VHH binders against F-box/kelch-repeat protein At1g67480. Designs and how they scored, part 14

Target 1, 376 residues: F-box/kelch-repeat protein At1g67480, of Arabidopsis thaliana (Mouse-ear cress) (q9cag8)
Amino acid sequence: MQAFALSGKKRIVNHGMCFSKGNLDLGSRLSENFMDDPLIPGLPDDVAKQCLALVPRARFPSMGSVCKKWRFVVQSKEFITVRRLAGMLEEWLYVLTMNAGGKDNRWEVMDCLGQKLSSLPPMPGPAKTGFKVVVVDGKLLVIAGCCMINGSLVASADVYQYDTCLNSWSRLADLEVARYDFACAEVNGHVYVVGGHGVDGESLSSAEVYDPETCTWTFIESLRRPRWGCFASAFNGKLYVMGGRSNFTIGNSKLLDVYNTQCGSWHGSKNGLTMVTAHVEVGKKLFCIDWKNHRKMSVFNAEDETWEVVALPLSGSSRAGFQFGKLSGKLLLFSSQEETGQCTLLYDPDASPGTQWKTSEIKLSGSCVCSVTITA
Key: E = the ipSAE of ESMFold2; O = the ipSAE of OpenDDE; V2 = 0.75 times the mean of E and O plus 0.25 times the DockQ between their complexes.

## First folded at step 6 (VHH)

Design c03 (from s10b with D59Y D101N E102P; framework vhh_surovatamig_d1)
Fold by ESMFold2-Fast, scan of step 6:
Structure c03 (fold): chain B 376 residues (1-376), chain A 120 residues (1-120)
Amino acid sequence: as target 1 above (376 residues)
Amino acid sequence: EVQLVESGGGLVQPGGSLRLSCAASGFTFSSYAMSWVRQAPGKGLEWVATISYSGSSTYYVDSVKGRFTISRDNAKKSLYLQMNSLRAEDTAVYYCARGENPWYSGYDYRGQGTLVTVSS
């Protein structure tokens, strides 16, 4: 374990870093040492941070290797704020692709022009399905899911984090309840997980929130009804949970469950969608594809809670469905790609009517399982 | 023409096993998720299991989890349901269905069904 050794059950937060209790003295000593020396000799630390903020994102691992104090700065969420103020934020697209054989998943990274930058190191732990991915504080989280072990389906509570500055994976605190096929979204710096299937495959109504500052999961108010195969999106400090089904109904739910993070309460309506194949949030809108890839795109406006339908260009051969990407405020629409040569579509919501759809130069090396965008 | 043809149903005693098969034709089988749904006598349709287009992800209704296994062979364009530890309440006509979400606006395509009767 490193100087910032982690415990799965108990963590102490010191200067934004999580430590096991036994590691606190070492962490405090390191923090004191960092405070003693200037970040860059001859400059105040605030000016030095502004200078470091001008370095291109691709250089962060190299910059972090200069000294422990620079590594600490580059990893901090405060550095993202400094880079934003300097106009230096970079948006990179992370895509989890599956090869044509259907078993090997890999993370690929592209810049805002679609140029491949790197592939992530393999995720630790056994291969899983039904997991969810989310970005919080510039970090990629891969949460839970399930796998087959010794012929039995096993639900996982494991949570892994990818740090773009270190190019490495670490393990975070486990969920309180192991789950798969659940809803997940980030709301105002906190990660919410809702519903899914549990350890015996039962439908779950429980929900949990992760606080990166305390490095802990805490239960929140449960849903009124269990649901699985649902998805979530976040708008205006609220968590919107749609789709999925319950073991108590034969059909998919149109129930929209909305959690207000300030009040700590759920409100329900029937203004949701049934299960959908793909979804993505851009601005204050949620874009959804139904389970049939020839269907139209449904768009939810969170500000007035209205739905509209956008025509989806027909792409020829029928496919298993679509997956979304998001880059520079635009949607990328990936078809399942048994053959390389299927066009990626680009939807620009800010373009003039009738010119919103274009062909994208971004091409995947395999089928898109999921994607996230990280700005740092 | 899209066709799904189920087989493998029959009479079995409680605790027994059956393997259902579905032969697909008229579409690119490897591009679609597939599901099994059933209808017990006098009851509505119930989703049983779904498998992703590649076979990497499987999903089951709680009542069959640990007893039923969905699988596919994309080279043979076939879908399977291995049913173990069968119970009287598993008695139903079983249908092969195309799609990840067979309840969304109804079924995309569904076969004619195969009857499974669990009784002593």
Scores: ipSAE 0.000, ipTM 0.178, lowest interface PAE 15.5, mean pLDDT 77

Design c07 (from s10b with E102Q Y107M Y109V; framework vhh_surovatamig_d1)
Fold by ESMFold2-Fast, scan of step 6:
Parts: structure tokens; C-alpha cells; sequence
Structure c07 (fold): chain B 376 residues (1-376), chain A 120 residues (1-120)
């Protein structure tokens, strides 16, 4: 059975999932009584979880509506482990698309074969830019950003979570510092945000980490220099931060700031990349599209900290912007051009040299803003 | 006070040329990428061009490639847009903006704009 703790009358913490409850006069007694009821009558809970794990992912919202115990099971990180052991994990691609008017931003969902499944409910709150998306414990987080108020950009600290089991959005704890155009990545079940622009458009050096188990943001050691427009990637329990600018620094630095989550300290090198329009992690590699040259991908190998270059199969002088998707260990490149006949490119890093590139049949309903892959 | 002041707009015939200027003050101009964005009558904002902080890198929307040239003078704290072979569809209010348009990144400061009308 999934272990959970009552941290008082107001909070039940359940393996990184937490929610506040109003006055429950019998909260402790109710929790103890619930543990006595089996998930499935006649079966031990371990066996019942294995049976539930065989259900297709598309039915998780329906399973969660059966009773509170099934809801807790389906939402749990432990259930992902049970599904992995059963060979039932499903990889789905979530793409945020924008129409030509900048209105009707929608999350569309595709399975591992690229078949369109559904769209998510609309994100809560005002429309934002400069926000970041990340996946932690099988849940999608949309973090911070800025909105236009009276012609000025206003930084936000809002954090929203999409739960695939509930098919709904909820609000998490706000960041300690409102920010946009910051770096963000998940490392060992925790979400890190670094740098960006603050409330008055100032360059930030501060960094924060989100713990899903406590549902709180905590400051970590700040960068030595403030930076915005930077990006982050995670490898082997470390956070790699590259790129960006500061109003106090002339020029871009190839500075690579590496945060070791185990010892809680930053280490620097000059083996980073300056400006990037898109990035994605596949295995132990970071694929980047350089802001200056959209005809090539710069690829970072985290194991030996080396860079290589992969040419894009583009014709002529046109430089289309791209956003990445990741599906079945392969890269999808979604063109920023909304012209008819634009192809999504597919790159297979494991294919033989000269055969890595193909055209994908995947077509988006609008321009790709960002994408994430969620396995559950 | 951070300010961007655009100038150089006006009425021009199709096929003509205009040079827009933007004077920056209140910040370290040489430390920022700069952009031009435009808004045609009844339309939303459209990104036109970006130039890096040093001037070594430029990027353009496809419809203006080969016709428009963005440039900067860091010593004079000025941004420029040379517009050649102008078309009726280039008619818009043109804004100087601090920052670059990455697809989900906003621009943090914008000027009041300068009107460009392309008509015979």
C-alpha cells in the first residue's frame, strides 16, 4: 500500500503529492480505517496494484473516479514503477500550439506512434510568455513567465500542474521570486529554476528548487553572475546551465555552470553554448539549435563534455525556426513556418550515418510553442 | 528612465526605401539584443528582425529577408532598420524593442512606434 503521512489537520502528503484539507475532526481515524479496506476485495493490495497496472493509460481518469483509494494509487509515483515492471508504460507527446492570432493556445496529445489522442483543458490564469515547462513525477508543470499589462511586461511567480490522472489543472506554491526567460530542468525528482528577468526586468542570479514531497520552493546557492535567456539540462544528478546575457555583462559567455545536487555547490567551465532557440535531452546528449545558425544542431555529450555538430537537411537560404519534440528516443523538429506543405522532421540518433533524417507524418494544429514527453 | 524613441517613418511609394532609427537611453545598450516589431492596421504584433548585442548576428522574418537590414551603433546607442523594395503589406507602425523574439520569450521594453505607409 502506498504510504502517506498526515502533517497535521491541514495536509496529507502522499509520496510527493500533497493537498490541504479543511477541518477534518476524524482525519487520523479516517486515515487508519481506510488502510483496512482492500483495493480489490479478495486480493492483497500488491496484487491489486499489479492488476490495475494492466489497464491502458487512457483509462486512468475513469479509474481515478472509482474511489479515493484507486485515485491515490493511479496518481502515485509507485504506480509508475508497478506499470514499468508490468511492461505497460506508455510514452505520450504533449505539444503546446498557438494559432495565428496568439489566442487559443492548446495542449495537444499524441501517442508513441504519433496518433492524435486529445487536447488538455485550457491552462488557468492569464496568457503568458517566457514561462518554462517541465515534467516531474509524471506531471506537467508550467512555471512563471510574464504577461503584458498596459504595454509593459510583468513577471509572474505562478506555478500550475497538469495531472494526467485527473485530466485537470491545479495551482502549486508560487516561486519565491517572480521570473521569466529563466533556465529550468528536473533533476532526480526535483525542479530547478535559475536566473531570468525579475519584476523590474533586472537580471537574476537567484535559483530555487521545488520538492514535490513538501510542495515547497527553497533557494539554493545563487549563480556568481546574473543571467537571462539561459537554458538548463540535467545529467547524472547534476544541473547544467548554459547561455544567456546580463545587462551588466557585454557579450555572451560560453560559461557552463554545473550544480551538483548532492553537495549543493556550483562549478564552472567555459565549455558551454551562448544562444539557443531550442533544446532537448535524449539519453546522455543535449541537442541544441543555435540562435545564429538554424541550419545545424549543436550536440553536447554529458559523459565526456564534448560538442559535435549535426547538419539539418534544409534547402536554400531560408532559415526556419524549430521547436523540438521527443518521441520513442527520436527527435521531432517542428517548423515555425505556418505555410502549407511544411514537413515535421524526424531525427534518429541511433540510425546509421546518412540515414538519421526522415519526414514525420505528425502535423500540428498550429505553431509549436513547446513540448514535453510524459511516460506513465 | 529606460526609453526607446523611434523615428524615420513616413509615406513611401511601392518599391521605395526608408531607414528607421531608434535612440536608446537609460540602460547599457551594448549589452542587449535589439529587435524591430510591427503592427499592421487591424492585425497583431509581428516580429520583423533581431540583432545580437555585438551586431555579429541578425535574423529576419521570411517576408522581409533580402529587403530589410537591421544594424546598430553601440557608441551612439542607436538601432536601425534599412527597408528596401517596400510593399503595400509592409504598411505598419514599427516599434523598437529591447530583447529578442524566441518563440515563447517576450520583449521587455518597447518604444512608442513610427508609422510607415506604403502607398502609391
Amino acid sequence: as target 1 above (376 residues)
Amino acid sequence: EVQLVESGGGLVQPGGSLRLSCAASGFTFSSYAMSWVRQAPGKGLEWVATISYSGSSTDYVDSVKGRFTISRDNAKKSLYLQMNSLRAEDTAVYYCARGEDQWYSGMDVRGQGTLVTVSS
Scores: ipSAE 0.000, ipTM 0.165, lowest interface PAE 14.8, mean pLDDT 78

Design c10 (from s10b with S105G G106D; framework vhh_surovatamig_d1)
Fold by ESMFold2-Fast, scan of step 6:
Structure c10 (fold): chain B 376 residues (1-376), chain A 120 residues (1-120)
Amino acid sequence: as target 1 above (376 residues)
Amino acid sequence: EVQLVESGGGLVQPGGSLRLSCAASGFTFSSYAMSWVRQAPGKGLEWVATISYSGSSTDYVDSVKGRFTISRDNAKKSLYLQMNSLRAEDTAVYYCARGEDEWYGDYDYRGQGTLVTVSS
């Protein structure tokens, strides 16, 4: 199937190849084996799953090594539901850090109290920039990006998945269109990628959605205009795409493109924010650090589509690198200032005015590139 | 302060040609994408064409592709629409507008319009 960057306003359905290491082959043999054997001898499978749900998350790789049937259970999104009902869900923070030389990328993991747990095994594939990370069904996805090949910047379509239950990486179906510096967010269990730069550095208007159940990417209606360097957030079944540039303007745009996942259509407005240094969703709000002014935080309220400004409790230099984390419904601000080095601030949006900011004991081993929270 | 003044409309037979002009003032013309929009009798506004700030990129509504050409002269602060192979359906008031696309909301400025009538 040939697709153009400026394809019409029609959804294109494609069947991709899925190469997940932990992928559940629902072929006849696996289903027959699962029907033949009880999960735990002497117990109905639903009771057995409740028993397995009481096991601490750190033991899931060991539990998955017992047999294929247990591996199937611990990888499933159903198991997350069983653990939630049992009150056993654990929220872990995954932070991709880079050393001072910019050559060593490492995923560190911390529990809900900020205690270091372990590091992830190395991510497969070539080192990339301009990639995006997202969590869907308790899995971490690292999507696309670009790399240097023979001195040239080359766009990638590669998608890798980290399974927190197996502590392993696998490769998923590639994007239909290779891209970097694109917008990415999860909406109602599906992953959306929008815009960016393509293989020849061209600006893209195309957009794709990933369905974890079918392991396929399909095109959705393209943006009205190509855009790159944009970012996305998700609220109430809608995808909000902000910032970046268009070849129709000389600077960063306040254009807001909103995709309604239920009716499959885009809506545009000028109520967006220009390119940001960092962003994170907490509750029904999007928190952004302005690219031009790192001393303020712009906050979007998705319920009424209004913006407010929150001052950062910073002293000293205005020169700082910022990235967000999210943990226990609170915002973490990772900062690297010239005079103070690395520090972490905690923002509680539900705290009384004037008491929202506190110092966190979390210390990163390097500069934060990005972070995700995985609940399982 | 911002002003957009259209000219070049008139009566033309089907298959004929017209060139519309728009003179801009009161803003940095070279920093904005510019558009032509039209309103046919009894209908709403319809976007026709857009040109990037530099003139390197253009976009058109499907019904005019191959017939209309949008262009600009940043030194003269002028926008143009060359209309060829005109059809009765092209009859409308044509407006010069500042901005990329109606999709992102109302154009922040538009002119008073110039009437194009295509009739036999």
Scores: ipSAE 0.014, ipTM 0.421, lowest interface PAE 6.6, mean pLDDT 81

Design c12 (from s10b with S105D G106S Y107F; framework vhh_surovatamig_d1)
Fold by ESMFold2-Fast, scan of step 6:
Structure c12 (fold): chain B 376 residues (1-376), chain A 120 residues (1-120)
Amino acid sequence: as target 1 above (376 residues)
Amino acid sequence: EVQLVESGGGLVQPGGSLRLSCAASGFTFSSYAMSWVRQAPGKGLEWVATISYSGSSTDYVDSVKGRFTISRDNAKKSLYLQMNSLRAEDTAVYYCARGEDEWYDSFDYRGQGTLVTVSS
């Protein structure tokens, strides 16, 4: 394997993967030519960045096409910081929808008012299931998953990145271990993947972390027990892994595995939720739809590790499946059922009792597969 | 009520064999992974072996791997530990425990234990 015969070199990088790392290594010499060039003629670069930060987010792809210096600015996480300080951050909701035929997936985009924006370019690679999506540094990552090849499930290690500022897809470094139905969350600018099923369908205990600055995946300490169908959430520099199954039990585990990113160690408790069909993190709370009762949300408070229950405002059939979205500090519940269609509920955790639930006018073109919120 | 009752412990010479048994009641035995844990004199609890709910998967602590065999009979609601090539270091009270977790506080229930003494 010629590509990996170079593993003894500084790094392994696929063509088109991790452009930022490759550009940085060469760009140190290129950037010396930028030292004398202002971002905007007549302005110091810090003032120029403040001016660029005032431009509406929808213009960022056009800004990135002006010159290499502007492209580097709008792609940087530092630009998100400049926009935050200027009070110009915009929150957009990205929802991956699937048509009734089950094969055409597309990303729908909405602004903070729920107004529909233009769709994303088509996602690269073959259609997969059991993949995870996560946001890091204002970029959407679509990680791993599986596809059916010659009647067999084949686990993938592929990682794709969507840059919301450039409206373009690129490929990142592959996972060290191909996996599907795994847990995934972002913690302090790093992406963690835990467990799942591997290439032979085996239950995995291995875990990996992605560093966007080095553009590499690195193994971390494995779980004590393999688990698949689990999920993850992040609070206070810690990764919380709940749910899932193993080859050792018939049912889902109540085990809560907590990884401390500073210490690099796992700790466990029995204070987890067994089977969760949908989850979303808001502030210090994790909202879950419990498999046992689809008319209730179980809410985990990470500060005191207690569970509360919130009733769902559903009438009639309780067989409705849901996926969560988050927009403007509020929860969106997207219906995933054939008979009632694309009804969206809105939950405001800060509203007074009895007024927390409303119907959202947001209408999806298909069933919600997953959603992310990107602030830039 | 959940009950786990161990038996089969005793005095055995180094290199000898013992078979421990655990009778379970008060729960659906076939739905749970089952474990053997032990406590040597003056030491804390140590996980020894786990078997899946169906009996198709097993796991062992490194020090007993190849010497001990965990098995179960779901129809009889019984768990077994066949201990071969016993060493003085295997001297401990052996407990039957419900669960798959290696963490001491993660086992839901355990029995009263059966004493195994390996001595010449």
Scores: ipSAE 0.013, ipTM 0.362, lowest interface PAE 7.7, mean pLDDT 80

Design c14 (from s10b with S105G G106S Y107F; framework vhh_surovatamig_d1; at its last look DockQ between E and O 0.03; V2 from the best seeds 0.00; counts 0 for: pae E 12.0 > 2, placed apart)
Fold by ESMFold2, look of step 7:
Structure c14 (fold): chain B 376 residues (1-376), chain A 120 residues (1-120)
Amino acid sequence: as target 1 above (376 residues)
Amino acid sequence: EVQLVESGGGLVQPGGSLRLSCAASGFTFSSYAMSWVRQAPGKGLEWVATISYSGSSTDYVDSVKGRFTISRDNAKKSLYLQMNSLRAEDTAVYYCARGEDEWYGSFDYRGQGTLVTVSS
């Protein structure tokens, strides 16, 4: 899909196609002409790409504004590879924060040292809850959710994409089924959404996959049981869905649903968690904060499907809640309680015993709703 | 070793109210989510409500939403269920239960129950 993009803001969408004859013809001619031009006059394109790969990531929007050929290069997977080999990859943390009023969301961006960068442009569309975020191909997707319209709760199928190279939002194809409080994860360049609540609040068993190459959502095999308030994590080509509720069970369930993307089928067991308040993947492990006990993390190893426990280094009777971020293979734990004086915690799962926990200097301007890490 | 003792049941007219209590011992009460479940005559166990370990989150079966309120006092190691606007369908033995994993009505621990009868 990146290889054939002609404009930073204009796109062709599978559903509700919005292009004009003149637009496509002009874009085709411009693409042919500027793809033949040298990237930098006087330099072979291979050398020019190496020079561009040395530019700090903060300049990518400016580079993408030079011309369509530069925009194409900056958005390409080849460019990321060249930057990686040159040691120029930069890891940025994107945190969605909530103001004290509880309705306004804002994306804050930080580098790997926790130094604040420019905030994202405002998200398009109405304020939503019960949506999910995911990163695919270096882009941040904000998927579905629900909002209040004329006093009625309405499930959304909307999907918005933030392009870090252009510093802009755009709209992608809608889901086939509007949903909120669903599970979402990326597996091998594809985005999966599973379950949730539909337009009338009904519990869903349906699941869909997004292919960035075709820009379409398609159904996959449904869950055997509807599931909502759940989350997903991905390991080794498999999608792990747990937490939340199912109409088939009484109350919350320890059901673990695993989708193998290679064979296209689900497998279930009772080896999950009933509910979590936060989760994050680091390495080959899934870290969860259980609903029932915020003083520990439950850690799932997807290779052998086993659980272990890591105690949080909390004083006395503290019952602070946390949300996760990650940087450089380490966990960040953002506290939700200001009066506790609790700093952001840093956990290094690979450090020696006795050195795994530290205090982080990172400060947020509000409560963490979710976070993603994007390397470019 | 784990002990859960329910009390506060009795006979109530339709539209009336009752408050159930559950005294917990033998475990760290504040580390567990707690539930109320009930068993109507001739039926299986039905989950009624759950409250998180801190008391900050609650959830209810649809048939009791707006009428029942679950609460806890971690200092007293006690769980409560305020039942308002009672109906004949609420007649059941009510159990205090530890845990959130309620598939097919199973729990890791429950009390002996307290009978609630809603009858004119």
Scores: ipSAE 0.000, ipTM 0.229, lowest interface PAE 12.0, mean pLDDT 79
Fold by OpenDDE, look of step 7:
Structure c14 (fold): chain B 376 residues (1-376), chain A 120 residues (1-120)
Amino acid sequence: as target 1 above (376 residues)
Amino acid sequence: EVQLVESGGGLVQPGGSLRLSCAASGFTFSSYAMSWVRQAPGKGLEWVATISYSGSSTDYVDSVKGRFTISRDNAKKSLYLQMNSLRAEDTAVYYCARGEDEWYGSFDYRGQGTLVTVSS
């Protein structure tokens, strides 16, 4: 009768480094006093905003350094709207690259011509995996993920924001639930986070939404079943969650979960993809690479919920992973493998049949981890 | 050929308990999630419960939560539904079905069903 002493797993209370809540009171109400000064002396503020909107995007950081009021304007959602109306919007490609050693991730920025711009400041926080990136109101959000601490995988609730206009990072409110390998998308100015793995590696069904105006995360209706390794896309004000795994299926789920942001409810169908390794939205189409089919991409039409298959112009048996980008309404295909010399491919969905694929001049300094396109 | 054969149905009083069984054959039972569905008289097919292929996860319709327990024995190729605290509203033909609950209730295979009647 050998008494198996249940060794009490000491809950290593990870003394969370109290990063002092530096009250980045980003909500510091610009004291009413700064709002009373004209943006540009001698001009109405609306005209002054129009003048500022004519400045090239590359100069926005300098503009933000002029005064607090200029900084406030340049970082505002309204400024992007004014630029849109002025026809001055510039689309830039942001690519997170990883060096051959896997230790140094860097954000590369390219203009609409694929010319390299200045690099981003270092992203705050520890190096993570399983995070998601999303764009909201001209800002890049890096959401949650996990890191290895003392041999254990630790889920994060941290959210970092890069302001593309001010060229600066800030920390946003933490997620309610720390997670990695989850689905994330922006829908109508809100950021949705769905499923993933939690702090103990548990499968999550919970979903959260971030409101940039209130700077708060709130729970929405949970998925019917926990789901991890899934991705999300947004079409017509709806959130589509595809791929990933659940405990109910062997392999990847074919379930498509759709969240209606108006009624706050989920519905599901079986029209989803299973083993998606890369995805990108271009226009009204979702482009996906399936792990089982490396020579083809699947294209989802959200209007009729149909799929089409497009061949990739890839030669050879290379199990090379790919990542997607987008620029100027075209799809970019990046190699995720360090094979020095793989050209970026460009797919033009509006090109004539047989001419959709071409080589892009875009060259990355490393393997593509993720990419986002930001218009400002 | 895929076969699902339900058993264990019968007449029970309100508050009573019943255990349903399903014998599966003609496929790799351990590779599939399994479900119970029911059809009450004059009503459509209703999903009741699903169990993962390994048995590690379960899901239930809200009306049976806390009362019903779905389980499986992969070695015996058997699916079970323990029904406790039965109500008149639980009266239905219960079917064993292969597959997980789909939002729209389509299962590729289901048995012939077993009748459960809850009556005073």
Scores: ipSAE 0.042, ipTM 0.564, lowest interface PAE 3.8, mean pLDDT 85
Fold by ESMFold2-Fast, scan of step 6:
Structure c14 (fold): chain B 376 residues (1-376), chain A 120 residues (1-120)
Amino acid sequence: as target 1 above (376 residues)
Amino acid sequence: EVQLVESGGGLVQPGGSLRLSCAASGFTFSSYAMSWVRQAPGKGLEWVATISYSGSSTDYVDSVKGRFTISRDNAKKSLYLQMNSLRAEDTAVYYCARGEDEWYGSFDYRGQGTLVTVSS
C-alpha cells in the first residue's frame, strides 16, 4: 500500500476501494484473517455472495452490521455485478427537496414504483449552493459549491460521498480548486468537473478528474476559454460541456466543448445549446429545457450530434421552474418552485407520438433542487 | 445588417509597424468577442487574435505573441490590431471577424479584408 498526501489528507488505495484519513472501515480491510475466514460457514465465498445478493436492498445497512466481511462485500462494486447476474438490482430515485421555509434541504428516497423509503441521514458540512451531484460506482457524490460565511460568499472544495448500501456519509478528497456553478459528469467510472467560479468569483477554465480507484483528483487539459454556469453530459467515453457564459461571450453562444477521455484532448464546436435550466440524460439522448423555450424540450442525439424539439404539455404554465428525474427509462418532470402538493409529469420516450406525457403518482414533500437515480 | 470594414493595410518593410482598424455596424458591438484572422497568398485562413466583449481578455496565435496587440473601443464600435516587428511571413489579407476563433468553427461574419505586404 502506498500512502499519499493530497490537499492535506492521507489516502490509502486498495484495488477499487479508497480510504481517507478517518475511515473506520480501513482497519477491517487490513485484517490478516479477514480474507481467509469463510463469508458464510460451510459455503465457498462465491456461493455465499450469491446468497447475500438475494437480500432486498433496503436491508443492506443491517447486513453490513453483521460483521466486517459482510460490510466489505456489501460496499463492493463486485457485489453490484453479482446482484445484476441474479436479477436482483433495484433502481431507487434520490431527490433533494427544499421545504416551504427554504432552510430544510432533505434527500427523499423512493423505489421504482414511487413508494417513499427511509430518508437519508443529514448531509455533513455547511449548507451550500452551486454544488453538483453525480453517481459513481453506486455512490452519490456531492461536490463543492459555495456558502455564506460571516456575510461573505465562499467557494468550497469539499466532496462528500453517500454510500447507498450502508446509509452513511463520508468525506472524500477535496477538489484541487474550490469552485461553484461548474459542469460535472461521470464518464466510464471517473468524475469530471469543469470550469465554474473560483474563490474570488473568477471564471475558471481548469478541469479535474476523480479516480475512485486512487481516491485522487488530477488536473486534465483546461478548457480553451473560462466558462461558468455550464453543464455537462457524458456519451460514448466523451464529456460534452454546454451552456453558460465566458469572458469572451455574453451567454448568447452555442459553444460546445467536447473532451475525449481516451486521448485526453478538447474539441470545440458551435453545436451546443444556450440557457439550459434543466437537463437529464436517458440512453444516448440529452433532454434539455431552454429558458427561452420553456414550452418545449430540446433533445440532443449524441450518435449524430443533432437536435430535435419535443413539445411540453404545459400551456399557460405556472411561474415554476422545472427539474428532471429519471426512473425506469422514463423522465420525471418536477416543479422547482416553492409549492406544497406538487404535481409530477412522466415522459415515456418509447410511447407513441402524442401519448408520451402522463401524470405521475409521485409527489415530493417540497421543491426539487436536484435528483439522481442509483441502481444497486 | 452586420457590416465589418477593415482599413490600415499597406506595404511595409521587415521590422516595421502597422495599425489595422475595423469599423463595426448593424449589431451590438459590446456584446461580442471579436477576432482578427488572416489569409496568406495560396494558404488557408489562420486565426491571429481574439478579444473578449469587454476587452478584459485577449488571446493570440503563438507566432504573433509579443509582437501584435488586439484592442477595442466599444464606444466607437471599433476593433484594432497593432502589428510591430513585422516579418515576411506576416504578409496576408487581414479580416475583422465576429466571434472567438476557428476552434469553435466558422466566424459568424467577417469583413472584406485589408492587404498587408511585408517586403523590402
Scores: ipSAE 0.090, ipTM 0.540, lowest interface PAE 4.7, mean pLDDT 82
ESMFold2 (binder alone), look of step 7: mean pLDDT 83; pTM 0.853

